# VHH binders against q8wuj3r1227to1361, part 22

Target 1, 135 residues: q8wuj3r1227to1361
Amino acid sequence: NDFAYIEVDGKKYPSSEDGIQVVVIDGNQGRVVSHTSFRNSILQGIPWQLFNYVATIPDNSIVLMASKGRYVSRGPWTRVLEKLGADRGLKLKEQMAFVGFKGSFRPIWVTLDTEDHKAKIFQVVPIPVVKKKKL
Short names: E, the ipSAE of ESMFold2; O, the ipSAE of OpenDDE; V2, 0.75 times the mean of E and O plus 0.25 times the DockQ between their complexes.

## First folded at step 20 (VHH)

Design w4 (framework vhh_7ocj_1; at its last look DockQ between E and O 0.63; V2 from the best seeds 0.00; counts 0 for: pae E 9.3 > 2)
Fold by OpenDDE, look of step 20:
Structure w4 (fold): chain B 135 residues (1-135), chain A 121 residues (1-121)
Amino acid sequence: as target 1 above (135 residues)
Amino acid sequence: QVQLVESGGGLVQAGGSLRLSCAASGSIFSSYDMGWYRQAPGKQRELVAFIYSKGWTRYGDFVKGRFTISRGNAKNTVYLQMNSLSVEDTAVYYCAAEYIEYSSGTFTDSWGQGTQVTVSS
């Protein structure tokens, strides 16, 4: 299905083109600080532009990603997601939804959903995002 | 390319413990993700534990709190403390280092030669 979007607190961030949509949320304030999209035609199987973008995301950011269309997942594509807390060894399919976190820890709500035809994630994330410490 | 050398493997009885060490040479490893994989006879290589440059960790599903990965003070070493070992943990354990240069889109993966861990009943 070609319909893909990210919604944050009732505000939708639609994607008009096939590729990966990214929304970044400040983990302290809970506000959207940036959003962008990467077209499949630009990614060309290796999402180096996405890598560069992720590198510029401030620490303590919630990172939302959603794919539209069939995204190309060749090579170390999953590695950039791992930097945002994705599990290692996961296989990407044709559709992807991701809730990640850029920081020094992995919150429990970090999750990646991959499906052949659809992917969906609904999350309630506590703000501010804090590292859970063991007593 | 980074050179990785594993040590600490060997024979241990079930219920016992081992501590694996991986020493990296040749680069600054502050931005490297480092960890361990294992491959048992007739099985595929699987993730044991990783510690990322940011400091958070990942573990294989089979670990169940038995293993702990940590970095050395120089950040170019990684340790795997393995407790409560079972026969099923018998495998060759490989150290891995992963680096992503975001500016260039370059990925660098390094692997050790592997160290045999044998757990006897």
Scores: ipSAE 0.175, ipTM 0.582, lowest interface PAE 1.6, mean pLDDT 85
Fold by ESMFold2, look of step 20:
Structure w4 (fold): chain B 135 residues (1-135), chain A 121 residues (1-121)
Amino acid sequence: as target 1 above (135 residues)
Amino acid sequence: QVQLVESGGGLVQAGGSLRLSCAASGSIFSSYDMGWYRQAPGKQRELVAFIYSKGWTRYGDFVKGRFTISRGNAKNTVYLQMNSLSVEDTAVYYCAAEYIEYSSGTFTDSWGQGTQVTVSS
């Protein structure tokens, strides 16, 4: 029973270290293109490794994040969530799960769940990800 | 760093409109996330509107569809159209720009000096 994982289309992406897990999915075809972990030592201070990783994510990508263990829940790294669609001024609690997007618009399904004891998201994302007109 | 100069503030009657402008200096203006915050006397600075370098926008809950943020990358200017103003909108409005300096890993904010918006009843 691994309480720190990301699952995409039935495949689980486990976490080996405390910190955050990141899975990137191509928004055109829905295929996982990257799975990366960022340990607490990377998240502390000025986390250029994480910032650079996010900057290089292709446009039109779904970005999933989940905390593992006692992760660094404060600091400059958390601004990455805002760049991927989270609300500005968010406050992370002891656990987090996030479904975000790298692209030119903010899909309605962008979601952050953060709580002291558990955080989870179940989400169905339309593929391909496209900007929809206002009704 | 980016220099930000706000303009367009002033006195307006309740129900009126103002358009704020923020002129930004920088050869990479299109890579900045930019927006507007406001601070009323005795209050904390709060988000009004933000436009990300990729084009999507965020608004503070109190905006209720009354304000619209836009950018002209070729003009190095971010605009805030403020409609249906009320006395509660009286504040100093600040332009902000955010970017990541990747070679040092720093997350950098730049702020303008602010422009006063005063809404009379």
Scores: ipSAE 0.006, ipTM 0.366, lowest interface PAE 9.3, mean pLDDT 76
ESMFold2 (binder alone), look of step 20: mean pLDDT 79; pTM 0.804

Design w5 (framework vhh_7ocj_1; at its last look DockQ between E and O 0.40; V2 from the best seeds 0.00; counts 0 for: pae E 5.4 > 2)
Fold by OpenDDE, look of step 20:
Structure w5 (fold): chain B 135 residues (1-135), chain A 121 residues (1-121)
Amino acid sequence: as target 1 above (135 residues)
Amino acid sequence: QVQLVESGGGLVQAGGSLRLSCAASGFTFSSYDMGWYRQAPGKQRELVAFIYDKGWTRYGDFVKGRFTISRGNAKNTVYLQMNSLSVEDTAVYYCAAEYIEYSSGKFTDSWGQGTQVTVSS
């Protein structure tokens, strides 16, 4: 089953192609500002296309990713996800769901789920996204 | 060609502190991250600390708040402040840069020559 989608506040963002779906949310306003998909054929090898896209995402953006089908889970993938707050050293599986953040800090709600058969994240993210100070 | 040069290593007593420095040159990339790894004799190289281009950091599990990675005024410099050192921290410490080359769009890793850190009991 290669069915995968992202839903934001009741609105679904389905993907028709195998690969990685990306949805970007403004961390201040909480609205979706962009969404795109990267085909597996494009992501073969080094996913620099995704990397470059991520680089263009404005700071203070929540970044949602979901995989459809089997994607290439190589080292460079971790680099892309790490830019959005993923833990370093994690091994990716064939399925991936990710809630990340583009910014100068890592929110505690940043979450990566990676499995061979299914990956799922249900996440409530506070808006606006702010850096929490330890009291 | 990217070059990394480490400094600041040496011999220190347990409980002491060291500050490692890494200077990078020859950058022709659009994005980069920098960090420190270490390798003790007979052990695998492991992550000590990493700082991403946006400034947030990652640390190895063994750090436990003892070490702090930071960038210098220049983006191509990184420091590792190591406090409360123990004998187990004895290793060669390597500076690393992870970046994507502007010209090729390829991910590339560069490493320094390493600097010896020895913590005596």
Scores: ipSAE 0.359, ipTM 0.698, lowest interface PAE 1.7, mean pLDDT 86
Fold by ESMFold2, look of step 20:
Formats: structure tokens, sequence, C-alpha cells
Structure w5 (fold): chain B 135 residues (1-135), chain A 121 residues (1-121)
């Protein structure tokens, strides 16, 4: 059976339904401030609940997402991922894992893994999240 | 309606520079994500550069640091500074404006008519 969870500093956030899990972490302190899921039945239409949720995420937030079960990308949903730092023009497969950021810059650690059979990311994110100039 | 007018294209010698401008009207400019795409005849349109409403940027892999996108919100204008041009950069360059209204899920994209850039050896 398919399973999905998000783990932050050793604490697991499991998914109870097929769909997308979202965990939001404050980028200043590194504390989890939200854990929400959106089931596939909501994602099949125009997913305004998901769009509204993303709109309410504070700036300077780390946004983690993981899928459970099969799904196919829909309309403007992938554009929301782009505004969280995903690659432009991305093609979602049936599984995804995502480490994104809501803020005024794109950190180097923003990562999307999407495949038909599984998606997995393991990553360490510097806290606090700050903009750096490369050189 | 959203209107996008490109300018600054033309003929340039290889190794030279051009600055493209895209003047925008009919919308709240600072709320939109803006970008430049290009298309050579018989080829797919490809991303050149994109600048989000919060200011961060993204570039196509072929740019390799040669081009810079910027926006002047007071002038409702997006710029593309193109340096070290080569013949492979010859294409029609299009300005694009993109908006998503989170509360409704409405997505809007608008395109300019394009400006020709031709690079000669």
Amino acid sequence: as target 1 above (135 residues)
Amino acid sequence: QVQLVESGGGLVQAGGSLRLSCAASGFTFSSYDMGWYRQAPGKQRELVAFIYDKGWTRYGDFVKGRFTISRGNAKNTVYLQMNSLSVEDTAVYYCAAEYIEYSSGKFTDSWGQGTQVTVSS
C-alpha cells in the first residue's frame, strides 16, 4: 500500500487520506506552525481551498508537501508550486515531494521530486532562512 | 485589457548588446509576474527570463549569465538586458504577464506581439 508522511526534526506528520499533505515551518525559528491535508476529491476541481491556504502562509515560511495516492496535475496548481520556488514549466507525475519557500527570494535548497512510483526528499535547511549573495 | 508593448529589438553584431523593454498597461503592474520568452522559426517558444511579483528571478539554461531581467514598477516596464549575443540568440522575443488570483483560482496570461532580435556574425 501507498503511504506518505513528512518528518521534521524527528517528528512524523502522517497522511490519513489520499491527496496532498502540507507542513509549514517558520523560517526564522524553524518551528512547525501548520499541518494540513487536501484530499484528492478537492484537488480534482478548481482547488480554491488549496489556493486560499497558500495565500495565508506567512512570508519567510518553509513549505513541505508530500502526495499520497495517485494524482495528475491540474490547471493552475503547478503555478502555485512555481511561486513557492518550483521549476518553471514543471510536469507533475503521479507522486511528488516538495521543499519550497514562500518569500522574496528563492533559496538554493528548494527541491521537487516527482515520479510515477515514489517521491522522496531528505534535506537540511539552514535556520534562520536569509537571502545570501553568491560569490 | 492588459496591453504589453515590446521595444528595443533589432539587428546587432555578434558579441554586442541589446536592451529590450516591455511597457505594460491595463492592470496593476506590481501584482503580476513578468517574463520574456523567445521563439525562432520552426522551434518551440522557450523561457528566457522571468521575474516574480516579489522580485526574485529565473533564467533559461542557455542564458548562462548573459542576460538580466529587471522591472521598474514606477514605470510599469520590464527590461531584458542582453549581453554577449550570438547568432543562436536570433529570435522573436515576447513579453509575458502572468497572474493568479488565489481566492478564485483564476489564472491570466497575456503576451505582447513580439520584437525581432537578429544577431549577425
Scores: ipSAE 0.147, ipTM 0.517, lowest interface PAE 5.4, mean pLDDT 78
ESMFold2 (binder alone), look of step 20: mean pLDDT 81; pTM 0.817

Design w6 (framework vhh_7ocj_1; at its last look DockQ between E and O 0.59; V2 from the best seeds 0.00; counts 0 for: pae E 9.6 > 2)
Fold by OpenDDE, look of step 20:
Structure w6 (fold): chain B 135 residues (1-135), chain A 121 residues (1-121)
Amino acid sequence: as target 1 above (135 residues)
Amino acid sequence: QVQLVESGGGLVQAGGSLRLSCAASGFTFSSYDMGWYRQAPGKQRELVAFIYSKGWTRYADFVKGRFTISRGNAKNTVYLQMNSLSVEDTAVYYCAAEYIEYSSGKFTDSWGQGTQVTVSS
């Protein structure tokens, strides 16, 4: 059974649609402020819908993504994820789990997991999200 | 028209330092992500360092804390301070400007002509 979901502090956000599910968390308060899904039929290999959505996400937001099924990816996918802190030069696979951050810095806990068959991340994120300075 | 002009390259001994500059014009500098790439003979172009319009910095794994990318006080300029250089760092270094139009998903990438960095043993 191909099952994908996002869970935040015990609350599950399942998706019945193949594509990308997104959950946005306020980085100061730690509460979920929005969630949405992008079907493969809508994305059609070009994630401009996701780009547009990401642009509307407030700064200091934790952004969670999970794929269901075989999502269609192209080059631009790496760029949108990079805006949320993903590493450059990564190769996307058939499955994806992502913990990103919308802001002016890249937290160290930003993580992307890509696998051909499954992807999973268990992540503890400190709230509020703050930029750490090197001593 | 976006224009990028690199300078600061040259010959340096291993362990030495160089500071590369990229003068940018023809676009809203603050809206673009800026980066440095390099290409050695017979190899593919690879990322060295990147600074987002919002101030994030990203470095390639081989940088190992040796290089620093920054936006300078000079008008529309990005720098790459390179310390502890090794012969493996020999390459043509290119400045890049990247812009994403989120409403359309369109990408705009621009490149400089490149500047040669040669590190001798």
Scores: ipSAE 0.247, ipTM 0.627, lowest interface PAE 1.8, mean pLDDT 87
Fold by ESMFold2, look of step 20:
Structure w6 (fold): chain B 135 residues (1-135), chain A 121 residues (1-121)
Amino acid sequence: as target 1 above (135 residues)
Amino acid sequence: QVQLVESGGGLVQAGGSLRLSCAASGFTFSSYDMGWYRQAPGKQRELVAFIYSKGWTRYADFVKGRFTISRGNAKNTVYLQMNSLSVEDTAVYYCAAEYIEYSSGKFTDSWGQGTQVTVSS
């Protein structure tokens, strides 16, 4: 009943099922390299499909996620958000949107928005993604 | 199972430095994330610094650039370099390990025994 999508450089990646939508962008060139979804039946219990998918994402990848409908907002799957740069211990609400990163550092633009009625992120990400040093 | 042994604590004057070490042993897993927590008397245990298996780090706001967490892959050891210490840093410092076993999806937390850090005026 909810409308959810991820948009990258003007191209929309729609969501067809309740759960979590994922778009992966190469951090060197800024090109979308993967679009997939994880419906609620996959997110329940021990979500090996999601764990394996995240393990195979290349380093230096931007990882976008958005919820669709009433998604599974608790359980072991949610810890992968921390591995992609989300703050530790954050509780997910009825909706979520996430801009994360898989790599050897945490970019400052990593963002999670989670709210009961809507979650939305508009973000410009510098390409190529590079590690910034402390002054 | 994972066993964690902290070392490097002690008494230091304000403005001084210490380096804490946490050696991990007896483990079978694909990856683990590690961190340092601290607990002062009468207070809840709080995160100090965390390093993920891929190498990136997080710090509590109170660290303010004074501490550095690092990982020695060959020794399965995590370090916390603490500089510019103040009396407010006095606490027992605990090493912690977190991981998921990708083949099973199981989350596991392990804790060390703690090492005392005391900063005198």
Scores: ipSAE 0.006, ipTM 0.345, lowest interface PAE 9.6, mean pLDDT 78
ESMFold2 (binder alone), look of step 20: mean pLDDT 82; pTM 0.824

## First folded at step 21 (VHH; framework vhh_7ocj_1)

Design x1 (at its last look DockQ between E and O 0.48; V2 from the best seeds 0.00; counts 0 for: pae E 10.5 > 2, grease 24.6 > 24.2, SAP .801 > .668)
Fold by ESMFold2, look of step 21:
Structure x1 (fold): chain B 135 residues (1-135), chain A 121 residues (1-121)
Amino acid sequence: as target 1 above (135 residues)
Amino acid sequence: QVQLVESGGGLVQAGGSLRLSCAASGFTFSSYDMGWYRQAPGKQRELVAFIYSKGWTRYGDFVKGRFTISRGNAKNTVYLQMNSLSVEDTAVYYCAAEYIEYPSGKFYDSWGQGTQVTVSS
């Protein structure tokens, strides 16, 4: 339970290497459509693999991310989190968990947890993902 | 090179409205995330509103529904409509843009020079 993984509807997606792992969920159906990991050497360099991966994520997708081990918490790759709805000017610590969204609006459930020792998020996301009207 | 020019600032009475504009020049405007920050005397610069290239928006907590950010890609301009202004909104308002430099992959922010907004009672 202290291991680095992402769990979606009971299915676990472990990471085999230090860095970050990414799980993409279709926001219309709630199905996992992709699971990818990015090791530290990719995050430290010019992260074209990460940029391309995120660019190809379909609109209306839920994007989950989690760190494993001592990951690269700085550099140009971290701008991806802002593109997926994280707070502007974020500062990552030693561990990270993130629930984000790629689409034309920012859902209120977009959440980043970053701490020195552990990061966890439990989130129930409405499916299909739609913009809610204010009362 | 990206250039950002703010306009529309000035003096306005409390309860009034003001529209700020930020004209951008440079490369592909539609690929940029754009926003507004403000800095009051003696305070740190704070986020007012941000609009992403895909169209969704974020606002600082203090905005409370009073301001609206929008972008006109045909005019390379970002707008901030400010309603129900109070003296606490008095500040210099700055336009900001974010972009990725290719092929290096470096991230850059660009800032305007600022426009003064003064709200009088």
Scores: ipSAE 0.006, ipTM 0.304, lowest interface PAE 10.5, mean pLDDT 76
Fold by OpenDDE, look of step 21:
Formats: C-alpha cells, structure tokens, sequence
Structure x1 (fold): chain B 135 residues (1-135), chain A 121 residues (1-121)
C-alpha cells in the first residue's frame, strides 16, 4: 500500500492518484486555499495543466507537494519546483516531498526531499511569511 | 533563436577577481530567468548563480558570498562578479536562460557556448 499524504495543521489532504499532490497555503493568513493532484500522464510531455495551475497561485503562497506511487521524476515539469525555490540541478528520485514558496524571494525554509523509497518533511513555517535579511 | 554570448573569462591568480558577462539576443519573450553554471573537467555541471525575473537570486553552496549575480540595464544581460577565486573555481562557465510560457506551459531554455575560467595558484 502506497502511503502518501499532506497534512496542514492537523488536517490531512488525501490523494487518490499516482503522481504528485499539491496543497497551497496563503502565506499571510496560513490557511489552505486550494489543493489538487497531477497524474503521471499529466506530468509527461508538456505538463501545461501543472504550469497553468502554478501560474494561478497567488504570490506569497506556500506550496506543498508530495508524490504518490511511482511518479515521473524527470521532465520539464520539474522546473516548476525550481521556480518555487527548489535547488537547481537536483535529480529527483522515485519519491519526493516539497515545501516551496511562490513569491519574489526564496525563504530559508524551502525544502525538497527526494528518495527512492520514502520522502518526508516536517516543517514549521512562520506566518505571515516575510522576507528576512540573512544576518 | 535565443543566442547567449559569454565574455570576461580568462586566467587569474588565486585571490583574484573576474567579472563574467552574458549578452542575450533573439529573445521571443519579455523576461527570462538567467544564470551561470560551471563544469570542471571530470565533474558534473553545477549551478553557480541564478537570477529570476522576479529579482531574487540563488547561489551554489560553494559560492559562500564570493560571487554576485546581477542584471544589466540592457534587457537581456547578466553579470557574475567573482571575487576571492581559488584553483577549485577553474571550469568552463556557461550562461543559461529559461522561460516557461503561459498559458501553453511550454518550456524554453538556452545555453551559451561557455567561457573558460582558469585560476592559478
């Protein structure tokens, strides 16, 4: 049994589809504003649905992603992770968990975990999300 | 077709500085994410610095504050100021440009031919 989920402040968001699950959180208020999933077939080729979805996410949003099953770990869709603050040039493995941010800066808490067997992130993000100067 | 032309590479002594420039032409779109990668002999290509269209920057772990990426006044220029260079920084440095088209979701990328940076002891 593939066990994959995203939990936000005690509330779980299930995914029934193999691929990636996405949960969007308002960076000012800390509430979940949307959630969706993208199947492997969507991630293949030119994943316009994913790109369009991400484009509609408001700035200053926390973006959570988790894989279920064997997702497509390579391809143009992975570039969206970089736009959301993931390190560039990383090679994804069979499983992934991601805490990203859509905005005009890259918060320090942006994190990507990618593994062959299990990927997991436990993250506390301060709300509201603000740009901090690195001391 | 987007063309990227790098300049500013060369030979420099350890502790020295270089400023790389990348000039892009043939842009189809108004704004690209741009940056620098490098590849040393026998090593994989790695990120040096990137500047997004929204203005925030990202650096490779090895940079440690030594390098600064910036955009020029011209629409499609990017600079890499490299200070405190070491022998380990010897590599071919490549300029890169990226764009994701909305709403089509098409991905565009371009690479320069690279400029050699050699740091001597």
Amino acid sequence: as target 1 above (135 residues)
Amino acid sequence: QVQLVESGGGLVQAGGSLRLSCAASGFTFSSYDMGWYRQAPGKQRELVAFIYSKGWTRYGDFVKGRFTISRGNAKNTVYLQMNSLSVEDTAVYYCAAEYIEYPSGKFYDSWGQGTQVTVSS
Scores: ipSAE 0.228, ipTM 0.635, lowest interface PAE 1.9, mean pLDDT 88
ESMFold2 (binder alone), look of step 21: mean pLDDT 85; pTM 0.856

Design x2 (at its last look DockQ between E and O 0.62; V2 from the best seeds 0.00; counts 0 for: pae E 6.5 > 2, grease 25 > 24.2)
Fold by OpenDDE, look of step 21:
Structure x2 (fold): chain B 135 residues (1-135), chain A 121 residues (1-121)
Amino acid sequence: as target 1 above (135 residues)
Amino acid sequence: QVQLVESGGGLVQAGGSLRLSCAASGFTFSSYDMGWYRQAPGKQRELVAFIYDRGWTRYGDFVKGRFTISRGNAKNTVYLQMNSLSVEDTAVYYCAAEYIEYSSGKFYDSWGQGTQVTVSS
């Protein structure tokens, strides 16, 4: 039985559907502002629902994603990850965990984990999110 | 159809500099994410630098501060200033442009024909 979840400050956000789970956090206050999921069928083809959802996310938002079950790893939806700070040219596998950021810069803590068996991220993100110079 | 025209490539000695330019035409949208990839003989195409429509940049791991991508004053133009070039930087450099239309869920991408950069020892 596949188990996947996103936890923010001790609160778990489970997903009931196979696909991609998304949790959005306000980068200024650190509170969860929205959470949703996209089924594999939605991720196939042209994933307009995902794109529209991402478009509505306010700037300066931390965007968390996790896969449940086997997700569509090679569809055009993966390009949205780059918009959220994922590295370009990465090949996704069967499982993923992602900490992204929607804004005018790419924080250094943006992280993508992709594996065939299990993907996980444990991370502390400083709030408020601010642009820092790379040392 | 979007056309990408690259220029600025050529032969340069190690330690030298080049400035690549890419001018895009035929865009149906106001702005694109634009950048550069390169492909050396026998190697896979790899990211060099990208600048997103929101203004933030990303560089390949090998760049190490040597290259700088920027947008020009002209709409949909990008430059790649390459300093401290080494023989390992020899490759065909490709300009790329991409756009995600969130309202429709469609994405668009285009590639230039590539410009040769050769760094001699």
Scores: ipSAE 0.040, ipTM 0.487, lowest interface PAE 3.5, mean pLDDT 86
Fold by ESMFold2, look of step 21:
Structure x2 (fold): chain B 135 residues (1-135), chain A 121 residues (1-121)
Amino acid sequence: as target 1 above (135 residues)
Amino acid sequence: QVQLVESGGGLVQAGGSLRLSCAASGFTFSSYDMGWYRQAPGKQRELVAFIYDRGWTRYGDFVKGRFTISRGNAKNTVYLQMNSLSVEDTAVYYCAAEYIEYSSGKFYDSWGQGTQVTVSS
């Protein structure tokens, strides 16, 4: 029995099934706006349900993902991670945790952890999410 | 069908600049992720720069701030501004377009025929 969850500001979003859990946070106010899970059986085929879900996420959203159970990453579904800020060409291992962003820029805090046995991220994200400026 | 036509390549002195253009025709250009790759003789094709449909950019490590990718969605064109060129930048540069049709999960990629960039010392 794998232990998997996403926690936002002290509230836990548990996973009941093996697969990928997604939590979406509004980048303007920092409130969780959705939590959705995708079973491994969906992820092994053509995962249009995951693709469509990500496509409907509003701009300026923080996107959290965490795996539960063993997962073998393949093909084009990982391109959605790249569009949320993950490195291009990254090979996912059996576990992953991800803090990403859907918007017109890539925040510095975008982070992916992927390992064969455990993936974990702890992050503090500035709210509201704004484009970084330097003088 | 997606067609990609590169232009702007040629011979340039070391330290010089070139601007590559890639004109695209096909599906809605603004929904595509666009990029530039290069391949020198005897080497593997490598990423130069990539720009996602929402504006994110990525660069190969060797770029070191010298190149800038941009896109003109109204002109269906992606650009690569290359500054401070050195002989190591000599290669064929390829435009690439990538698209995921979310309703079907199908992945599409298209490549141009390439444009030669030659940097002389």
Scores: ipSAE 0.076, ipTM 0.481, lowest interface PAE 6.5, mean pLDDT 76
ESMFold2 (binder alone), look of step 21: mean pLDDT 83; pTM 0.835

Design x3 (at its last look DockQ between E and O 0.21; V2 from the best seeds 0.00; counts 0 for: pae E 11.5 > 2, placed apart)
Fold by OpenDDE, look of step 21:
Structure x3 (fold): chain B 135 residues (1-135), chain A 121 residues (1-121)
Amino acid sequence: as target 1 above (135 residues)
Amino acid sequence: QVQLVESGGGLVQAGGSLRLSCAASGFTFSSYDMGWYRQAPGKQRELVAFIYSKGWTRYGDFVKGRFTISRGNAKNTVYLQMNSLSVEDTAVYYCATEYIEYSSGKFYDSWGQGTQVTVSS
């Protein structure tokens, strides 16, 4: 069994279907605001479903992606990912783990450590501290 | 049709500087990602620098802080300031633009004709 999942602060987001799993985190609050999955069966050619979804993601979001199974990349997937901060010229393999950023949000505190069949994503998100005054 | 016109290339001595310019027409500049690629003889085309519509930048590994890409305020221009040039930087430099239309899922890209940059020892 191929167990691919995204975990955020101890909460797992499993996917039952082969394809691409996406989790969106608010960059300011550090909380998951949405998650979805795209089945391989619908990701034919240009990944327009993912494309459209990415368009709806608010700026200053952290976008986590993980593939389950052998995802099919027939379209310009790299172009979509580049909008989320992927390096230009990136060549995708059969499996993918990706941390993206929406808009001009470009944190430097993200590290991706890849091994055979494993990817570890390390991220430290600074949370703004709001000082409240007593009325 | 989108047109890209490059300028600023030429011959320069090692350690010198060049500033490349790319004038784009035929589209809304602010909606496009703009960048520079280069191709040396016998080598593959490689990324030099890109500036995205949202303003963040990417650079090739070989740049190492020597080059800076920026957008102009006038007439859809992008610049590449190239400092500390070396012989290895000799190549044809191409301007490129990319646009993703989210509503249709279509991708648009265009390339300039290229400008020769030659760095002599």
Scores: ipSAE 0.024, ipTM 0.416, lowest interface PAE 3.6, mean pLDDT 80
Fold by ESMFold2, look of step 21:
Structure x3 (fold): chain B 135 residues (1-135), chain A 121 residues (1-121)
Amino acid sequence: as target 1 above (135 residues)
Amino acid sequence: QVQLVESGGGLVQAGGSLRLSCAASGFTFSSYDMGWYRQAPGKQRELVAFIYSKGWTRYGDFVKGRFTISRGNAKNTVYLQMNSLSVEDTAVYYCATEYIEYSSGKFYDSWGQGTQVTVSS
């Protein structure tokens, strides 16, 4: 579909171009630290620049992703989503929305929605992000 | 060249425990995701347990709660502690690196030779 945005605490981060939008939130303070878009193309699909960008994200970061327009998943870029907590072996459809975490544990709120016509997530994330154990 | 060597398999009574080890060489162990898979006669290989380089774990639906995967980065070794074993757990257990695509069954690029686990009733 043709419009997309990410909203954090009432502030919208709209996308002006087709591709994958990424918003990074500091897991200790809950502040947005970056909003970056990665343009898709028919020839390239999701660019390798996304993989490199995620590698530079600091640990203890909440990572939000949303697609704009239809995208083509090529190669093993789904490893990016798995490194951020997505289920292993998931097949992406033409739309996706994702709430993930970069760190050494998988929070229970990590969520992926992927469908052919739309993808949507509404999620409340506790701040600061900490590892919790069952009692 | 990547090498993965499993050990610790053998015969165990139902309800018993067994610990598998996988020694890894030829790559930077701490940067790779590691997994244990199994294959019983007449069945497809299936994921038993997976551990990411950052320490996060995932288990096959049939396994959660009975088995525990862990890694010792200083010893380049991944472990699988198997408790409450049943005859259905009898299989060859393989260590592997990278990932398996669940919907397609694609193999990892590097696999160990496997270790036999036999659970007697």
Scores: ipSAE 0.005, ipTM 0.243, lowest interface PAE 11.5, mean pLDDT 74
ESMFold2 (binder alone), look of step 21: mean pLDDT 81; pTM 0.812

